# VH-VL binders against Small ribosomal subunit protein mS42: the designs that were tried, part 9

Target 1, 220 residues: Small ribosomal subunit protein mS42, of Schizosaccharomyces pombe (o74379)
Amino acid sequence: MSFQQRFARALDVGYKNFLSKDAVRNIFAYDNHLRGLVQKECKIHQTPYRVPSDLMVQSASDPARANLFNYSSQLVNHDFFFSGLISPERPSADADLGAINLKPGIDASFGSFGELKSQMVDVGNSVFGDGWLWLVYSPEKSLFSLLCTYNASNAFLWGTGFPKFRTNAIVPLLCVNLWQYAYLDDYGLNGKKMYITKWWDMINWTVVNNRFQATRIESL

## First folded at step 23 (VH-VL; from x5 with heavy chain T28I)

Design h5
Fold by ESMFold2, last read:
Structure h5 (fold): chain C 220 residues (1-220), chain A 123 residues (1-123), chain B 108 residues (1-108)
Amino acid sequence: as target 1 above (220 residues)
Amino acid sequence: QIQLVQSGAEVKKPGASVKVSCKASGYIFTYYAISWVRQAPGQGLEWMGWISAWNGDTNYAEKLQGRVTMTTDTSTSTAYMELRSLRSDDTAVYYCARGPRYYEFWTGYFQHWGQGTLVTVSS
Amino acid sequence: QAVLTQPPSVSVSPGQTASITCSGDKLGNKYAYWYQQKPGQSPVLVMYQDSKRPSGIPERFSASNSGNTATLTISGTQAMDEADYYCQAWDSSDAHVVFGGGTKLTVL
C-alpha cells in the first residue's frame, strides 16, 4: 500500500481535537510533491529509483545529492510521525498499556510522563525555524532523552559514523513535525505550543512501546 | 524462541508464478524487515530483496526487478515472496531471513533463517 | 555493482588453522558477516560486525576486516567445521545485500 492509502481515514476525517482533514490533506499534498522531487533528483543523477529510506541512506554522505537526501529524509520523517499517532479508524484501546510498560524508563529519565510532556512542549516551542522533535532511547546508556533536528534532518542517522556504528547510538521512538506547514492551518503562527500540546494527546503509546521493545528483544 | 516457518515445496511449469510464505514468531514482526535469499542447486547464496514490515517498503535485487513482489500481513506475522514468469534457472531453494530493525537502515545481518522452500521449474 | 570474491576452496588438516578470505573494494569501511552452511541446511551466522561472535559459536572462530579484505579464521579446525562459508556485506551504492561466492572448507 502507498503512504496515502495507509492513512486514507485520516485524509477523510482528520485527527479529532488535533488536525482537521484539510490540514492533514495539505501535509499529504506536500508529501506527494516531495515524492515528485525525489523522482526528478533520481533522474538528474542517474540514481535508480528506490524507496525513500534507501535513497536517504545512499545520499547521506554525498554532497552532490543533498537535495535527494533532504527530500527523502523528510518523507521518512512524515511516515514515522503519522505512524506514531492514534488512528482515527481504530482509536487505540491499548495506549494506556503501552504507557504503563514505558513508565519505569520514562520515570527514570524524566521523572514522570507529566514532566516528559512539559519538556516536549517547552523544548518544541523553543525551536526556532523548521525541524523535528524526537523521543529517543540509548540502549548503551539505558536512557530516554529528547533530540531536536533541524530542517529535514532525522534521528535515524544522528551521530552515526555511517556506514558503521561507532558511539552514542540512539534509537528514535517518536517524533513531532515542527515545520510550519504542519500547524499553521489549524493553529496559526503563534499556535505552536498548543499544536504540540494537542499532539501529545494523540500519541499511540502502544506503537512507542513496540518500537522500544524492538531494542530489547535481542540479548544485550 | 524466534522462528521462521516457510510453506512447502512447489513444482511449477515455465511461465507460471509461485508464492512462498514465511510465518514469523517470537518477536514483534512489524518492526523488522524480512529478506529473501535463494540458492540454485550446487550454487551460492543469491539475495533477492527485502520488505520492511513497518511500512511495506521493498528493495529488490536488480536482476529480479519487475518479476518479484514481496508483501507482508502483519495481522498473521507472515511475509510472502511471489516470483512471476518462472523459468528453469529459477529452480532453487528459497529462504526467508529476518532482516534489520526499523532503525537499522545501513546495516543488516541474518541470524534467523527459515527452513527453505524448494521450487522446481520444469516443463 | 559490488562484488565479494572468495577462494572456491580451502583445505586444512585437523587441528590446524584455516583462513578464508573475502575481498571487495573498500570492504574495511563496511561491516562484514560470515555464514556457515552444511549440506541440506539453512545458513548459520558465525561472525557479525567484522569480528563479533554470536552466542553458541565456538571460540575457535574469529574474524577481521581491514582495507579490502575480510578474513574468517578457524583455529584448531575440526572435521565438523567442514562446510561452505559465505561472507556478506552491504553495498551502499545500490542499497543491496551482497554475498561472496562461497568457500568450501575441506578438513583432511
Scores: ipSAE 0.578, ipTM 0.823, lowest interface PAE 1.9, mean pLDDT 89
Fold by ESMFold2, fold request of step 24:
Structure h5 (fold): chain C 220 residues (1-220), chain A 123 residues (1-123), chain B 108 residues (1-108)
Amino acid sequence: as target 1 above (220 residues)
Amino acid sequence: QIQLVQSGAEVKKPGASVKVSCKASGYIFTYYAISWVRQAPGQGLEWMGWISAWNGDTNYAEKLQGRVTMTTDTSTSTAYMELRSLRSDDTAVYYCARGPRYYEFWTGYFQHWGQGTLVTVSS
Amino acid sequence: QAVLTQPPSVSVSPGQTASITCSGDKLGNKYAYWYQQKPGQSPVLVMYQDSKRPSGIPERFSASNSGNTATLTISGTQAMDEADYYCQAWDSSDAHVVFGGGTKLTVL
């Protein structure tokens, strides 16, 4: 199933109290435009077309293909962002159950979910320019933390010695899109704080918990 | 205990298709990729491709592009590999193996393997 | 695509050190992995990310990867080590997986 098919309901009705259907449609139209740009960059650089995550990794250390990285990374970030939201049809109780499971770790790292919310809103609102705010987990430290990335950069490749000697120093669990195109239509240029505050209520904590559990199930 | 259990052996004629299933248990299926590897009789291992269970993205080996389709059903924790337009040199044992986690774009190793499915293509 | 070349066979006596090579263009710039396969069985991962050993694999197994060559080394080789061995590379540049042709290790 395509990215647009996986989010057909959100494209139809938006995310109540968060993003109107027109805002969602604009973000997805930009996502489709970026997919066209990826295809064009692949032709320019004689790079066989692959899925965005593969192209992101391939181009990350190649300055000649910086555009390919930026476009493909943004596509990966879009998928991760929307996949972490409560579906317009999914019950909030399911998301709340994930939060209950995460509570001990979140309390240990931030003090409370309330403090985590406060920090995400404050840190996200303080970002000058475009970027992404991430909740990440360090398996080595057994701690959650926040990370800001600039422009199309991401937490999947953050803090690593690219490409071969890379370590999983941090693992992304959720993100919020801080690019102006994500919030301008519904919140205005100066409405970033409210946008992040409303986004918080849309986090699917069951998804976040399942992502977290994947970091803990096995190690070699 | 992590297990990958594959469907049973199949005998097919040239030109037909085969669909092999791989049912996973003991881990959170949707946050790992599933890879498919085949081995012709007396021959080495040949990587066929993988599918990312978290979003359905696929990456196929170049020589199989156009003939192979990999899918998942997250509700049953099952991966599928369909190979079309079968030829006699497609006779092999087909393995599924658990691939990287959703955040492990730089590590492509296979610690957990299915038992293998023999597909015989004969006139 | 990348080609990984292994010797078709290696023979050693019990207690000797076996060395299995895997050659590929710029293989040291990629992660190398090693698998053991006994007749009628699925492959078993014995070394990963060049030189790391999974839990449960005996310490007599070691590996290295530099330049164009990865090497699996089995010290104090035992009869139970008789198997086919495959090297495997993964390269983020191509997002593809390649296996070597395999090496039959015989312990006489």
Scores: ipSAE 0.560, ipTM 0.819, lowest interface PAE 2.0, mean pLDDT 88
Fold by ESMFold2, last read:
Structure h5 (fold): chain C 220 residues (1-220), chain A 123 residues (1-123), chain B 108 residues (1-108)
Amino acid sequence: as target 1 above (220 residues)
Amino acid sequence: QIQLVQSGAEVKKPGASVKVSCKASGYIFTYYAISWVRQAPGQGLEWMGWISAWNGDTNYAEKLQGRVTMTTDTSTSTAYMELRSLRSDDTAVYYCARGPRYYEFWTGYFQHWGQGTLVTVSS
Amino acid sequence: QAVLTQPPSVSVSPGQTASITCSGDKLGNKYAYWYQQKPGQSPVLVMYQDSKRPSGIPERFSASNSGNTATLTISGTQAMDEADYYCQAWDSSDAHVVFGGGTKLTVL
């Protein structure tokens, strides 16, 4: 399934109390525009067209293809962001169960989910300009933390020293889109804090917990 | 206990298609990729591609572009590989293997393999 | 695109050390992985991320990766180590997996 097909209900009705259908449609229209720009950059550089995550990795250390990286990374970020939201099609009580499983680690890292919310809202609102706020986990340190990235940067390649270093320092679990196109339509120029506050209520903690469980390393 | 169990052997004629299944258990299926690797009789391992169960993205080996389709069914934790327009040199044992995690776009290794499925293409 | 070259065979006497090489352009800039495959069986991961050993793999297995060459080393080789061995790398330029051609280890 395409990105549009996976979120057809959200495009139809939006996210109640978070994003109107028109705001969602505008974000997806920009996503589609970026896909066109990726195709154009692939032609310019004689790079075979691939899925955004592959193009992001291929272009990450190539200054000549910086536009390809930016466009493909933003597409990866869009997918990760929307995939972490409670679906308007099937609201889930399983979100509460995910939060229960995460609680020991969140408490150890932030004190509580309430403290995590406060920090995400405050840190996210203090980001000046466009970017992304991430919840990340360090398997080596067994610690959750927050990360801000600017523009189209992402947490997937953060701290890896790519390609100089070949190990993951942190693993992204959750992100929120802080670009103005995400919140301007529904929240206005001064509404970023309310946008992040409303976003918090839309987090699918079952997805976040499943992402966290995938970071467990078992070697047999 | 992590297991990948594949469908049974197939005999096909040139020009036909084959669809091999790979049922996974013992882990959260949707947050890992599934890779497909084949091995012709007496030959080495050849990577065919992978599918990311979390969003359905695929990456196919260049040699197989246009002839292969990989899909998943997350409700049954099953991956599928379909190879079309079969030729005699497609005769091989086809393996599924658990691929990278959702955050490992750029590196991975294959710790868990299916038992293999022999596909024979003969007229 | 990327090619990993292995010798087609290596022979060793029981108790001696076997070394299997895997050559590729700037392979030391990538992680190398090693698999053992016995006749009629699926591959088994024996080394990962250049030199790390999965749980359950004997300590006599070790590996290194530098420059253009990765090497799998089996000390105190036993008859049960007789198998085909494949190296594997990741080609980030095409986002593709590549395997070496395989090396048949014979333990006489």
Scores: ipSAE 0.605, ipTM 0.836, lowest interface PAE 1.9, mean pLDDT 89
Fold by OpenDDE, look of step 23:
Structure h5 (fold): chain C 220 residues (1-220), chain A 123 residues (1-123), chain B 108 residues (1-108)
Amino acid sequence: as target 1 above (220 residues)
Amino acid sequence: QIQLVQSGAEVKKPGASVKVSCKASGYIFTYYAISWVRQAPGQGLEWMGWISAWNGDTNYAEKLQGRVTMTTDTSTSTAYMELRSLRSDDTAVYYCARGPRYYEFWTGYFQHWGQGTLVTVSS
Amino acid sequence: QAVLTQPPSVSVSPGQTASITCSGDKLGNKYAYWYQQKPGQSPVLVMYQDSKRPSGIPERFSASNSGNTATLTISGTQAMDEADYYCQAWDSSDAHVVFGGGTKLTVL
């Protein structure tokens, strides 16, 4: 099942023990709103409409097109966030299978998956304002790290030097949406910590592992 | 070993459609893009577009906009390129090539190529 | 729409150094890639990110970038290096891939 299909399904059933269908629909509505805003900005800047990832790259580091970047980037972040989740109908995460291959690196970087979870929950909960918390991998250092970005910023274009950006400096593996609209419907203003805690159980570690493996399976 | 295996040669009439397949193996299909590049006889390489197997995003060359559709099937690790309203100048060898990883979408090099598919459009 | 310009042909004697240029607007701000294509075969990546060589590509292949011109250099050119060579870049303005017109390298 494709990511889009799973997300579509989530509109009807939600993510069990994580996000209600109403919460998902709200996020979906916002996503559609962002898409409209992207189109508007494209017209303003006389830029042909492209997929969000392309527009994000095109508008990166351009103060004049900051809105285009923000809207596009947020769409990219949404996709990345949801694509890292298990199927809406899955009763439990396949954490064991995917996590096995990640364990050595996670242990080396954080001590354990438990520690990683604890840190992500605590760090995420401590973030004031809107943003994203990322688990990233550094091929050069062979270490996993946490990265927090604010607003619509992302880990894909983290750093300077674009378009000749240093490749493989950091690789995003998963993220959690820390924007209030992501958790207010189901968890309320004081439910951010619980939201992140429940999110952890929804992580598709197979996907995370595949993303991780993609950094290692070949060398040019 | 990474391989891209394309479908066989096609002969089509003007106005018809052709759909070429590209089966990938040896890597994680989902997290890479696939580009399609064609080459008319005795001519240079022409980029047609690419599709991300990760999220299904597509980007087509302006010249082919509205006439080309690229798709992927992650369950079979296969990419498809459909070209409609064929004309004689569409006669070419069509290549699939593995594009960038999902986190390197601002880079566009092709290390792995299919063997090519000859599409002949003739009355 | 970006355009990459290559000389249509370059000729060298065996053992000499061949240089193939690729010129394009703002190429200095973009990665350049190079492909070798022999008759009846698929293109082969020979250089990427301006000056990096994929595994399996001979050391006699090198590339450089100066301003809006990328150059593929083949030192000690051999008969087997006779082929078409294409430069390629990614256009950030529309996220399109752009190929040069190609250069026929003849080893005399």
Scores: ipSAE 0.429, ipTM 0.799, lowest interface PAE 1.2, mean pLDDT 90

